# VH-VL binders against q9umr5: the designs that were tried, part 414

Target 1, 268 residues: q9umr5
Amino acid sequence: SYKPVIVVHGLFDSSYSFRHLLEYINETHPGTVVTVLDLFDGRESLRPLWEQVQGFREAVVPIMAKAPQGVHLICYSQGGLVCRALLSVMDDHNVDSFISLSSPQMGQYGDTDYLKWLFPTSMRSNLYRICYSPWGQEFSICNYWHDPHHDDLYLNASSFLALINGERDHPNATVWRKNFLRVGHLVLIGGPDDGVITPWQSSFFGFYDANETVLEMEEQLVYLRDSFGLKTLLARGAIVRCPMAGISHTAWHSNRTLYETCIEPWLS

## First folded at step 21 (VH-VL)

Design kh23 (framework fv_nofazinlimab)
Fold by ESMFold2-Fast, scan of step 21:
Structure kh23 (fold): chain C 268 residues (1-268), chain A 122 residues (1-122), chain B 112 residues (1-112)
Amino acid sequence: as target 1 above (268 residues)
Amino acid sequence: QVQLVQSGAEVKKPGSSVKVSCKASGGTFSSYTISWVRQAPGQGLEYLGYIIPIFGAANYNEKFKGRVTITADKSTSTAYMELSSLRSEDTAVYYCARVDFDEYGSYGMDVWGQGTMVTVSS
Amino acid sequence: DVVMTQSPLSLPVTLGQPASISCRSSQSLVWRDGNTYLNWFQQRPGQSPRRLIYKVSDRDSGVPDRFSGSGSGTDFTLKISRVEAEDVGVYYCMQGTHWPRTFGQGTKLEIK
């Protein structure tokens, strides 16, 4: 039978957003046990990411224990960062496919239409003042705010993203890399019409340099230094890149063509 | 120059709730946080929580979690602290204070309201 | 929670003499950015607290230079080089590094 699937939602989100995804999985892989984790919903998604990682870890352990053949993770938006950390901190995870749905893996830097709802005035250039402080780092969105014009502040202040990406030294880095490398497949999904994730290439480990020119994954120091195993995974044939145009941020989990092209093949 | 002006003194019965306001003038309200601190008569300072108005989100000291709610109305530049299920030990002066995110990284409460005395008595 | 311990709790001082207040934290106050978010506040009788010092040793605008802060890690000191009548009040140290923010018990400075 099919390996169980664990779903982790994003910012201001809940399990309800995945109704169509569950329908697609049931149609193509009938009998699959799908668990959408109902933790840190709505405003609670603003809790610090390390707190969310702890909570999701506690929920995931018994599911993995019941599935000795392995599990799949589908992690949406901010949830993809939670799953990145889960794979690093768990020395015993048995994840086969980690499917990252439009997650800002290198961070977020943009006042897209979605951010204007969150931030009534454009704050892109000034949000670093709030985020790179003890106060800001107590909220999830600041944990992955990555201002390319203040890279020194990002490296020094980020309590989450700079650490899991190996952009800042951490005592556990070697162990986190070893654990992450246990994953079977890293399936990266995203696209230019997302409208929220900025730059959209962040979903593929690309990001802005100091001139706001996007450099792809292979030009990033985290890849070149193999800080958490991206270069090793790519050499192993374990990284899948599945970009798709025409999909807005809230539609990644409800588009049938995307499901069939990018998700379905990785649900063994 | 930023000023914080708080609502007036309140006398409440045990089990009721109180809502204290803190109106900001000067500066950009959404560019800073508002912290809430209390002080029982003759005693020290105790931190309740804070709100980042731009996120519309607050963080609460676990001691008060479930009883305290901090909100902000950006249109009136006003923060609110509501404390429910009041007990006699909640009798205190309640202060709001600003944390500004300046160029110097001060990240401290540099401007305070005048305080609001809340008395809980039967 | 980080415990902040002040000493002395009562500080009688003769006008014109120096005064010194110690503050110790139960954990290091160095944040990940290398800065130490230790603040000192003054509360005069009947008034709201006023911040004097931030980041251990930086003075707020308008604070007289007779006030100075020093220290590192877990041990901090506020010094008043020459006490004046208007310095009467309670002084609090406060850490901003860890959640929740916590204050020392307060040191009451009185003229003897």
Scores: ipSAE 0.810, ipTM 0.913, lowest interface PAE 0.9, mean pLDDT 91

Design kh24 (framework fv_nofazinlimab)
Fold by ESMFold2-Fast, scan of step 21:
Order: C-alpha cells, then structure tokens, then sequence
Structure kh24 (fold): chain C 268 residues (1-268), chain A 122 residues (1-122), chain B 112 residues (1-112)
C-alpha cells in the first residue's frame, strides 16, 4: 500500500551503495517496492547527463504507469540532477516526494578529496577551460560545473544545468516548468560536513557569488524569476529543507538518524 | 612547446590486438585532451575517440565502440589506444593529437604525433 | 553523424595563382557558446596533418598569411592567395562541434 520508491545513484556509484537505505525503508515501511536503477553505473556515470536522463526516463516510465497513486524518487548526489531533468521532461510523471540527497542543484565549484581523486593535478579555478568546451560538455561532471568567476562561460557553454535551472533560455522552458510543478514535495537534504559538494548549500539551491560568498536560494535569480517553479513550490508549502551536520558525502544513504529525520517522513 | 611521440610500427595477425602509445612532453599533460585518428592507405582521416586524462575517461566513435580502448597514464604523460579483433581493414596510420583548451573555447587537434603504421596481414 | 563534404577533391593549380577549397557540413557547426568549431588541416606527403586554421578563420602560429579561412553555419572556404611549391598536399576540413568529430574527404592540391 506504500507508494513505490525509485532510487537514482550518483557519480561513480551503483545500486550496491543503497543496501542500508533499503534496510531502513523495509523496517519502517514494510512491503514498499523499491527499485534501485542499475543504469550508468561506475565509469558510465560520466556519460552526458542528457543521455542519462533519456536512459533513466525509459526505466521509470513503466514503474510510474503501474503506480497510479504515485511514486517517490530518492536521488543521490549527481542523481539529483538527473531527477530534476526527468521531472521537467516528463509530461505525465506522478512523483509525490522528490528526495534530493546531497545533490549539487546549483552546481559544483570546489576542491574536495573526491574531486582531487578525479582531478589530482587540477585546481578548481582552471576547470572552466576544459568544462566550457564541446569536449568537456560530453562528460557529466562538466554538465554541472558552475564557476562563479566565469558566469558568462557557464551560461553560454552549459548544455545541462544552466538550461534545467532556467538560467539560460530554452524553447521548452515553459513546458519543463509546468511538468516540474506537478511534484508533490521537494525534499532537500545536505550538510556542511559533506566534503564533496561545494558549496554544500548547492544542495539547497544556494551558491557562490563572484566573491565566493554564498547566497541562499531566496537570493538567487532562478528563485526570484521563478524560472522552473521554486518560488511557486515554496509558496505552496512543497519545499522541505533538512540540513544535517556530521555526515560525509558517502554516508547520506547509510545514516539511520538522517533517514529517520529527513527521508522517512516523506515516504507514504 | 608540446610534442607527441608515438610508438613504432606494428605488423599484426587478423584477430589479434594492438596497443599504440603517445607520449607527451612539454606543457601540462592534465590540462588538455588526446584524440586518436586513423588513416588507411590512400584514404582520408577517421576519428576513433578521445580521452581527457584529468577525468580518466574517454569517448569512442560508435563505429569502434567495443573494440577500441583509450587510456592515459598521468605519471608518464602517456596516452594509449588499444584496438582489438583486428581485421585487414584496420591497416592504417594511427595518429594521436592534442585537444587544447583556452579561456573562451577548445580549438582541437593543434599538435599531432608522427603516426604509427599498423599493418594487419597474414 | 555530421557529414563534411569538400569540393573539389582534386585541385591542380598554377604556381603563384590563388586556390580555393570548399567545405559544407550537413548541419550547423555553431556551438551553444556562439563559436564555430571548424578547422582546416594540411597534410604534406609522408607527414602528419598540421592544423592551419581553427574557429573558421583564426590562423595557427607559424601559418603564412596567404592562408585564410571564411564561412558560417554550414558553408566554409579555405583560400590560398598565392600557391607555393610547399603547399602540395591534401587539405581536410574538420568539425569539432558535434560528436563524433568528422573530417571532409580531403582535397589534393597539386602544381600543374
């Protein structure tokens, strides 16, 4: 009787990472059908985000069609951006709760231990050269690289994030906004000890200005212009913010207290 | 000045594999990408794929996907292209070329290796 | 895949005279940043390709002024104002805008 749950993983990740999350859901909501999508696993998570959106769309359509009362999405890290786009491109989604688990919703700009593993000889200030090119935009991480010191390049070159956030005009923007607004609840989760998502407030639609001062969601042009519906959702009471300290990036899906506080209440 | 130096000519039997190296000197290896292009005798240029070493990831032309693997070793500033299940049609000169990046755009393939002749015969 | 079509495929030219090579793409080469990633390469006999022109009209360092590129959208031209003996070789246009990257068939320039 519980709505099905669809889980979308993050960068260099797979379904195996969610074993603890599935145990928590089974304990609190026994009988819930949970589908962890095994698409774009490992290195394939570097494929362009629009390619991933198409693949995940094909996988979620039959699940949603079988659940007329609705489904919940739990989307981790990069997966939260995939889910953002899914909700915009699908004219007929029936998502109740979209749970964004430490996802860089306004983009990524930072040197973290995880990024240093991926980019050991790169400093964050120089990645714009690679990312804002046709070659760079053929990799997922560049699709949401958001250098606050090169806003013009980000707006012109981003093939994904600037479009889905409505920071750049797109012919489908009105339809994408209408589709996204069909969501029941947007549950935003993140925290200062994540260590990967930079700034961590990106998980709550906050981001750096040109001086690297974080401006929160309500100060963003995306929110003020209501580009894809954040202001409308907030006015409707549909946005939930659940920050939690003490949780590292790879622990969001395996922390019981986080689950009980931020996720469990939104699974019906 | 960036230079790309490739490994020497290879003669291979049908069904085998070949691995061509491309060693970069000068500049910063992790600041650019490496493309692989081939040219069959008397024919034009054909794009196989490219790697961005800093990401440790490559993209392949669908025509070669499943047979071609492009890798990079950042510690030795060397990119590799391995082509498996070789056929006589794979006889060609294989080139590596740098994909440069600047402050307002990538220009692509500004420095080329000398080429590696791969002959597939029996 | 974007198809790049060159004409002529064979270009006999008199020493000191101008030469012109056309390149047409099956779709626009303007990328989302407003730039056009159309390159021209020269391949002299027995040598690796050498990039002459990038972004339609910008010359690479060391490329003589007699080489010029022009065009927009889907139609591009490489011009040599005064052909010299060392210009003998095959010329290729190449697009970097779309995946996969593709080349024209090549134009063989020969002194007649």
Amino acid sequence: as target 1 above (268 residues)
Amino acid sequence: QVQLVQSGAEVKKPGSSVKVSCKASGGTFSSYGISWVRQAPGQGLEYLGYIIPIFGAANYNEKFKGRVTITADKSTSTAYMELSSLRSEDTAVYYCARVDFDEYGSYGMDVWGQGTMVTVSS
Amino acid sequence: DVVMTQSPLSLPVTLGQPASISCRSSQSLVWRDGNTYLNWFQQRPGQSPRRLIYKVSDRDSGVPDRFSGSGSGTDFTLKISRVEAEDVGVYYCMQGTHWPRTFGQGTKLEIK
Scores: ipSAE 0.842, ipTM 0.927, lowest interface PAE 0.7, mean pLDDT 91

Design kh25 (framework fv_nofazinlimab)
Fold by ESMFold2-Fast, scan of step 21:
Structure kh25 (fold): chain C 268 residues (1-268), chain A 122 residues (1-122), chain B 112 residues (1-112)
Amino acid sequence: as target 1 above (268 residues)
Amino acid sequence: QVQLVQSGAEVKKPGSSVKVSCKASGGTFSSYVISWVRQAPGQGLEYLGYIIPIFGAANYNEKFKGRVTITADKSTSTAYMELSSLRSEDTAVYYCARVDFDEYGSYGMDVWGQGTMVTVSS
Amino acid sequence: DVVMTQSPLSLPVTLGQPASISCRSSQSLVWRDGNTYLNWFQQRPGQSPRRLIYKVSDRDSGVPDRFSGSGSGTDFTLKISRVEAEDVGVYYCMQGTHWPRTFGQGTKLEIK
């Protein structure tokens, strides 16, 4: 009776990370068929996002075909960008709720303690040199690197995020917008204590201007131009915003209060 | 100025593995992209793959995927290329090379190591 | 994979005369940023390759102005206006736009 749920993981992640999420779903919606896609795990999550979109697309097609009543997507971190693209490139998707768990929807410009741990010599201000090149764009991290001080390079070089956000023109933009608009609900989840997604408001389509002041979704050109349908979805009542403090980046899929507040209501 | 210094020549038996090093000096190692290219005796240049040290991640030409591993050690500013299951046709000079960057793009391999001859013979 | 085709493969040139090498790609080398990532390398006997030209026509620092690159899309040319003895070697074109990076088969320049 419950619609199937498809889960897409994030950077350096795997299906194992979602064991608590699956327990919560089983407790509140017993009988739900949950498929955690076991593709692009660990270091393979660094492969180009368009390659990941193609692989995940092949995996979700048979699941959607078996569920004529519709499916729900729960997409974590980088996985939220994969799901954004899936909803745009699939002309026959039947997604009801797209639940984005702390995903950098407007990009990443991070110099957080988590990134400094991974990269002891942090290069936030200089990553644009690598990322906005053919070499850098062959890695997922660079596909959503959004340096607010080099927006012209981001717009010209981004092979993924600038295109799916409609920040740069693409021949398929009209079709992508039409496809994305078929989603029932866009559920955005994130919070100030994430510690990885920078700015954390990127999970809600907010982002830095050139002075590193955060502008919220309604002030973004992508929203104002309705480039891929955000303004239309908001007017339709289809966008849900669920910010929560006190949750670190690796805890979004294992916090019961978050699940009950932000995820559970959208799994009908 | 940036310089790349490679390890010395190797003679290997078929079926073994070889690991070639490429030590960088000058500039910031974590800002580099290091490519690996080989050249069989009297033949042209062939691209094996590259690593972005700051990500700790590499991409490999499909022809070598499963046999080649490229790594980097930031503490020693050294990149490595390891090729396994060696065959006689892997006999070649192996080069490391740095990809340069400016505000408008990356251009290709501007600084090259001196090369490492790997000979595979029984 | 993008195929890079050079001609001629052997180029005997009289000292002081001009030389020209062609390079053709199987698909456009223009990247989404509008740049064309075509490079030219020189390899002197017993030495590592040395980049001469990047972005079709820009000379690397220290490269003599007798070397020039031109072209667009899929058709590129390296010219040496007055060949000198030290120009002997093999010349390679290389594309950086597409994965995997690929080289032309090389053109051997010799003094006749």
Scores: ipSAE 0.819, ipTM 0.915, lowest interface PAE 0.8, mean pLDDT 91

Design kh26 (framework fv_nofazinlimab)
Fold by ESMFold2-Fast, scan of step 21:
Structure kh26 (fold): chain C 268 residues (1-268), chain A 122 residues (1-122), chain B 112 residues (1-112)
Amino acid sequence: as target 1 above (268 residues)
Amino acid sequence: QVQLVQSGAEVKKPGSSVKVSCKASGGTFSSYPISWVRQAPGQGLEYLGYIIPIFGAANYNEKFKGRVTITADKSTSTAYMELSSLRSEDTAVYYCARVDFDEYGSYGMDVWGQGTMVTVSS
Amino acid sequence: DVVMTQSPLSLPVTLGQPASISCRSSQSLVWRDGNTYLNWFQQRPGQSPRRLIYKVSDRDSGVPDRFSGSGSGTDFTLKISRVEAEDVGVYYCMQGTHWPRTFGQGTKLEIK
């Protein structure tokens, strides 16, 4: 039978968002046990990411324990960062496919339609003043805010992203890298029409330099230093890149073509 | 310069709720976190929580979690603190205060409201 | 929660003389950015608190230079070089580094 699938939602999200995804999985892999974790829903998704990681960890442990053949993770948007940390902090995870649906793996920096709804126009340039402080770091959005014009502040103040990316030293970095490298496949999904994740290449470990020119994964220091295992995974053939145009941020979990092309092949 | 002006004193019955307002004038309201602090008569200062208006989200001291709600209305540049299930021990002056920042960071509460006396008695 | 302990709690002082208030935290107040988020507030009778000092030693605009802050890690001091009548009030230290934010008990400064 098929390995269980664990779904981790994103910012301002809930399990209801994944009803189409569950239908697709049921159609192509009947009998798959799919658990959509109903933790940190709605406004609770703004809780600090390390708090979310702890809560999701407690929820996934019994699921993984009951599945000695392994499990798959499907992690959407902000949830992809939660799953990154889970794979690093768990000494005993048995994750086969980690499927990252349009997640800001290198961070977020932009005045997207979602950010304009949430933040006034032009706050992008000034959000670093709030985010890189004790007050800002008590909210998930600031935990992965990555201002390319204030990289020194990001490196020193980020409580989450700079640590899991190995951009700032941490005593557990070697263990985190070893744990992360146990993943079978890292499936990266995203695209230019997302409209929320900025730059969209963040979903593929690309990001802005100081001039807002996007550099791809292989040009990033975290890749070149192999800080948490990206270079090793790529050499092993374990990284899958699946970009798709024409998909908005809220449609990644409800597009059939996307599912068939990028997700279905990785659900053993 | 930002000034914070709070609503007037209130007398409430035990078990009721109170909603105190804090209106900002001058400066950019939504850019600054707004903290709420209380002071019982003759006592020291106690931190309730804060809101970052642009996120529309607040964090609460565990002591008050479930009873306190902090909100902000950007259109009126006003933050609110609502405390429910009032007890006599909630009698205090309630202050709002903005958390400042500059080029290098955010430091603490630099501008305070005048305070709102909330008296809880039967 | 981080406990902030002030000493003395009552400080009678003669006009023109120096005054010193100690504040100790139960944990280091150095944040990961290298900054120490320790503030000092003055509360005159019947008034709102007014911040005097932020980041241990930086003085707010309009605060007289007779006020100075110093310290590191867990031990901090507020000094008034020459106490004036207008300095009467309660002084509070506060930490912003850790959640939840916490205040010292307050030190009441009175003229002898």
Scores: ipSAE 0.823, ipTM 0.917, lowest interface PAE 0.8, mean pLDDT 91

Design kh27 (framework fv_nofazinlimab)
Fold by ESMFold2-Fast, scan of step 21:
Structure kh27 (fold): chain C 268 residues (1-268), chain A 122 residues (1-122), chain B 112 residues (1-112)
Amino acid sequence: as target 1 above (268 residues)
Amino acid sequence: QVQLVQSGAEVKKPGSSVKVSCKASGGTFSSYAISWVRQAPGQGLEYLGYIVPIFGAANYNEKFKGRVTITADKSTSTAYMELSSLRSEDTAVYYCARVDFDEYGSYGMDVWGQGTMVTVSS
Amino acid sequence: DVVMTQSPLSLPVTLGQPASISCRSSQSLVWRDGNTYLNWFQQRPGQSPRRLIYKVSDRDSGVPDRFSGSGSGTDFTLKISRVEAEDVGVYYCMQGTHWPRTFGQGTKLEIK
């Protein structure tokens, strides 16, 4: 009776990280068919985001086809960007709730605690040299690297985020916007204690200006121009913001209070 | 200024594996990528793949995917290329080459190692 | 995959004369940033390849000014204004724009 739920994991993650989330869903919505997509796990999560979008698209098509009443998406961290692209490129998606768990929707600019093991702290200012090249753009993390001090390079070189945000033109932009707007609810979840997503407000479509001052969604050019439909969705009452303090990046899918407050209400 | 020094020649049996090293000296190892290219006797250059050490991740030419593994050890500034299930057709000189990065992006393969001859014979 | 085609494959030249090598790609090498990732390499007998030219026409440090690159889109040329004995070797064009990276077949430059 409940709509099926499709779960998309994040960077260096796998389907096994969602054990607690599945328990919570089973407790509150027994009988829900939950499919955690077991694609691009571990180091394969570094594959280019457009390649991941294609692979996840192939996996979700039969699930959506079998659920004419609709489906829900729960997309964690980097997975939230994959799901944004899925909603844009699929002419026939039937997604009701798109639940974004601490995803860098406006990009990432920081080598926080989680990423310090991948990158020395000093690399933040210089990562643009690698990321904004053909070589760097063949890795997912560079596809959403958004250096606010090199916005011209981001706009020209980004193969994914600048396109999906409508910041650089694309022949399919109008169709992508129309498709994205078919979503029933956009549920944004994140918080100041995440420790990975930088700035954490990226999960709510906020981001740094050139002085590293965070501007909220309504102050972003992408929102003001309604480039992919955020302003339209907000006016429709379709955007839900659910910030929560005290939750670290790897705990969003395993915190019961977070689930009950931010996720459970949207799983009809 | 930057030099890449590779391990010595190898003679391997069909079905075995070979692991070639490429040690960087000069410059900052984490600021660039390492590509691997091979050249069979009397033939042209063939691209195997590359690694970006700071990501700890590599991309492989589909032709070699499943047999080639490229890794890097940042503490020793050394990249490795391991090729498994060796065949006589894998007999070649294997080169590592640096992909430089600057503020305008990467242009590719400005510094090369001396090459490592891998001979596959029974 | 992007196919890189060189012409000629064998280039006998007289010392002091100019030489020219053509390279064609099966699709445009212009990347989203407006740059063209076309490189030229020289391989002398028994040596590793050495990059001469990057970004179509930019010469690497230490490369003699008699070497020049030109072209756009899918059609590129490497020119040597005055061939010297040390220029003997095989020359390769290579594209860095598309995955996987691919090389031309090579052009063997010989003194006749």
Scores: ipSAE 0.812, ipTM 0.907, lowest interface PAE 0.9, mean pLDDT 91

Design kh28 (framework fv_nofazinlimab)
Fold by ESMFold2-Fast, scan of step 21:
Structure kh28 (fold): chain C 268 residues (1-268), chain A 122 residues (1-122), chain B 112 residues (1-112)
Amino acid sequence: as target 1 above (268 residues)
Amino acid sequence: QVQLVQSGAEVKKPGSSVKVSCKASGGTFSSYAISWVRQAPGQGLEYLGYITPIFGAANYNEKFKGRVTITADKSTSTAYMELSSLRSEDTAVYYCARVDFDEYGSYGMDVWGQGTMVTVSS
Amino acid sequence: DVVMTQSPLSLPVTLGQPASISCRSSQSLVWRDGNTYLNWFQQRPGQSPRRLIYKVSDRDSGVPDRFSGSGSGTDFTLKISRVEAEDVGVYYCMQGTHWPRTFGQGTKLEIK
């Protein structure tokens, strides 16, 4: 009776990370068919995002076809960007709720503990040199690296995020917007204590300006131009914002209070 | 000012594996990528793949994807290329080369190792 | 894969005379940033390849100005204005724009 749920994991992640989320869903919505996609696990999560979109598309097509009433997506971290593109490239998707779980929707500009250990001195200020090159764009993390001090390079070099956000023109932009607008609800989740997604407001389509001052979604050109439908969705009442403090990046899928507050209400 | 020094020549039997090292000196190891290219005797250059030490991640030419593994050890500023299930047609000089990510967009293999001859014979 | 085709494959040249090598790609080498990542390499006998030119026409540090690169899109040329004995070797064009990176088959320059 409940719509099936499809789960897409994040960077260096696998289906195992969602065992608690599955328990919560089973408790509140017993009988829900939950499919955690076991693709691009671990180091394979570094594959280019367009390659991941193709692979996940092939996996979700038969699930959506078997569920004429619709499906829900829960997409964690980097997985939220995969789902963004998936909703744009599929002209026949039947997604009701797209639940974006702490995903860098406007991009990433900040060191994580992982990146700091690789290059511990001011890595964020220098990563643009690698990311905005043909070699860098062959890794998923560079596909959404968004350096606010080199916005010209980001706009020219980004093979993924700048295109799906409509920050750079693309011949398929009109079709991508039409497809994305088919979604029933866009549920945005994130918070200040995440510690990985930088700025954390990226999960809500906010981002740094050139002075590293965060501008919220409604101040973004992407929103104002309605490039892929955010303004239309907000006017339709289809965007839900659910910020929560006290949750670290690896805990979003295992916190019961978060599940009950931000996720459970959108699973029909 | 970056130099790449490779390990010495290897003679291997068919079906075995070879692991070639490429030690970098100068510059910041994590600020560039290391590509691997091979050249069979009297033949042209063939791209195997590359590693970005900053991400600890490599990309492989599909022709070699099941047999080649490229790794990096930042503590020793050394990249490695391991090729398994060796065949006689894998006999070649194997080169490592730096991909410099400067602000001018030069991107390309500007510094090369001296090469490592790998001979596969029964 | 992007196919890189060089001509001629064999280039005998008299010392002091100019030499020209052509390189054609099976698809455009212009990357999304508007730059063209076409490189030229020289390999002297028994030595590692050495990059001479990057981004079609930019010369690497220490490369003599008698070497020049030109071209756009899919058609590129390397010119040596006055061939010297040390220029003997094989020259390769290489594209960095598309995955996987690919090389031309090489042009062997010899003194006649």
Scores: ipSAE 0.840, ipTM 0.926, lowest interface PAE 0.8, mean pLDDT 92

Design kh29 (framework fv_nofazinlimab)
Fold by ESMFold2-Fast, scan of step 21:
Structure kh29 (fold): chain C 268 residues (1-268), chain A 122 residues (1-122), chain B 112 residues (1-112)
Amino acid sequence: as target 1 above (268 residues)
Amino acid sequence: QVQLVQSGAEVKKPGSSVKVSCKASGGTFSSYAISWVRQAPGQGLEYLGYILPIFGAANYNEKFKGRVTITADKSTSTAYMELSSLRSEDTAVYYCARVDFDEYGSYGMDVWGQGTMVTVSS
Amino acid sequence: DVVMTQSPLSLPVTLGQPASISCRSSQSLVWRDGNTYLNWFQQRPGQSPRRLIYKVSDRDSGVPDRFSGSGSGTDFTLKISRVEAEDVGVYYCMQGTHWPRTFGQGTKLEIK
């Protein structure tokens, strides 16, 4: 039988967004138990990411305990960062495939038309003032805001992303790396037409340098230092990259071709 | 440069709700936060919560969670604090205050409204 | 929650003399960026609070230099070098580092 699938939604989202994904899974892997977690829905998705990690941790423990053969995670957008942290903080996770669906794994730096209502005037260059403060860090968006022009502030102020990426030291870093490395497959999905995740290569651990030139994963210090295990996973053959053009941010979980190409092969 | 003007005094019965407004002028409303603080007669300052208008998102002191709602209307540059299930102990002056995110890293309540007296009596 | 304790709570001072107020926090107020978000506020009778000091020792714009802040970690002091009649009021320390934000009990400065 197929391993259970746990789905973690994104910013301002809920379990309802995954109706088509569930239909696709049922068609190709009938009998799969799919649990779409309905925690931190809507406005609650703005809660600090460490708070969300704790809540999702409590929800996934009984699901993993009932599935000794392992589970798969499908984590969309901001949810991919929650899942990154879950894999690091859980000493006993049994995740086979971690499918990161257009998630800003190296952070977010950009205003987009899809999120313009959050930024009534373009604030890309000034959002660092809010985000890299105690007030800003009490909201999820600021936990992964990564301004390449204020990297010192990002490194010192980020309560979440800089820590899980090993960009700033933490007492638990060695244990987090060991835990993360237990994952069977890290499946990275994203594309140039997403329109929200900026740069879109953040979904593949690429990111801007100080001149806003994108450097890919293998050029990142995080990878080169193997801070949480990316280099080890790649050497093991455990990282899958599945870029696809023509897909907007809100369509990743409802595109059949995307599902068949990038998700279906990893749902044993 | 920035000024905060609050709505007028309110007298409410126990069990009712009150909604206090805080209208900002000057600066860019979405570039700062609005905090709400209260002061009971003869007492000290007590923090209720704050909102970041840019995200439309608020955080509440656990003591008031479930009774306090803080909102912001960017089109009118106005923040609101609503307190429900009012008790006599909620009698206080309610203040709004700006948290500026300036280049100095001051991150504090540097501009305050004039205060709104809310009296809860039967 | 972080508890902020002020001493003294009542401070009678003769005009022209110095005054000092102590503030102690139950936890370190140093944030992960290395900054300490300790503020001092003045509230004159019948008025809204006014910020005097931020980040332990930085004076807000328009605040006279006779007001100074000092301290580190958990122990902080507000000093007024020469008290003037307009300084009458209640002074509060406040921490901005931890959620929820918390104030000291207030120190009432009066002319004796």
Scores: ipSAE 0.845, ipTM 0.928, lowest interface PAE 0.7, mean pLDDT 92

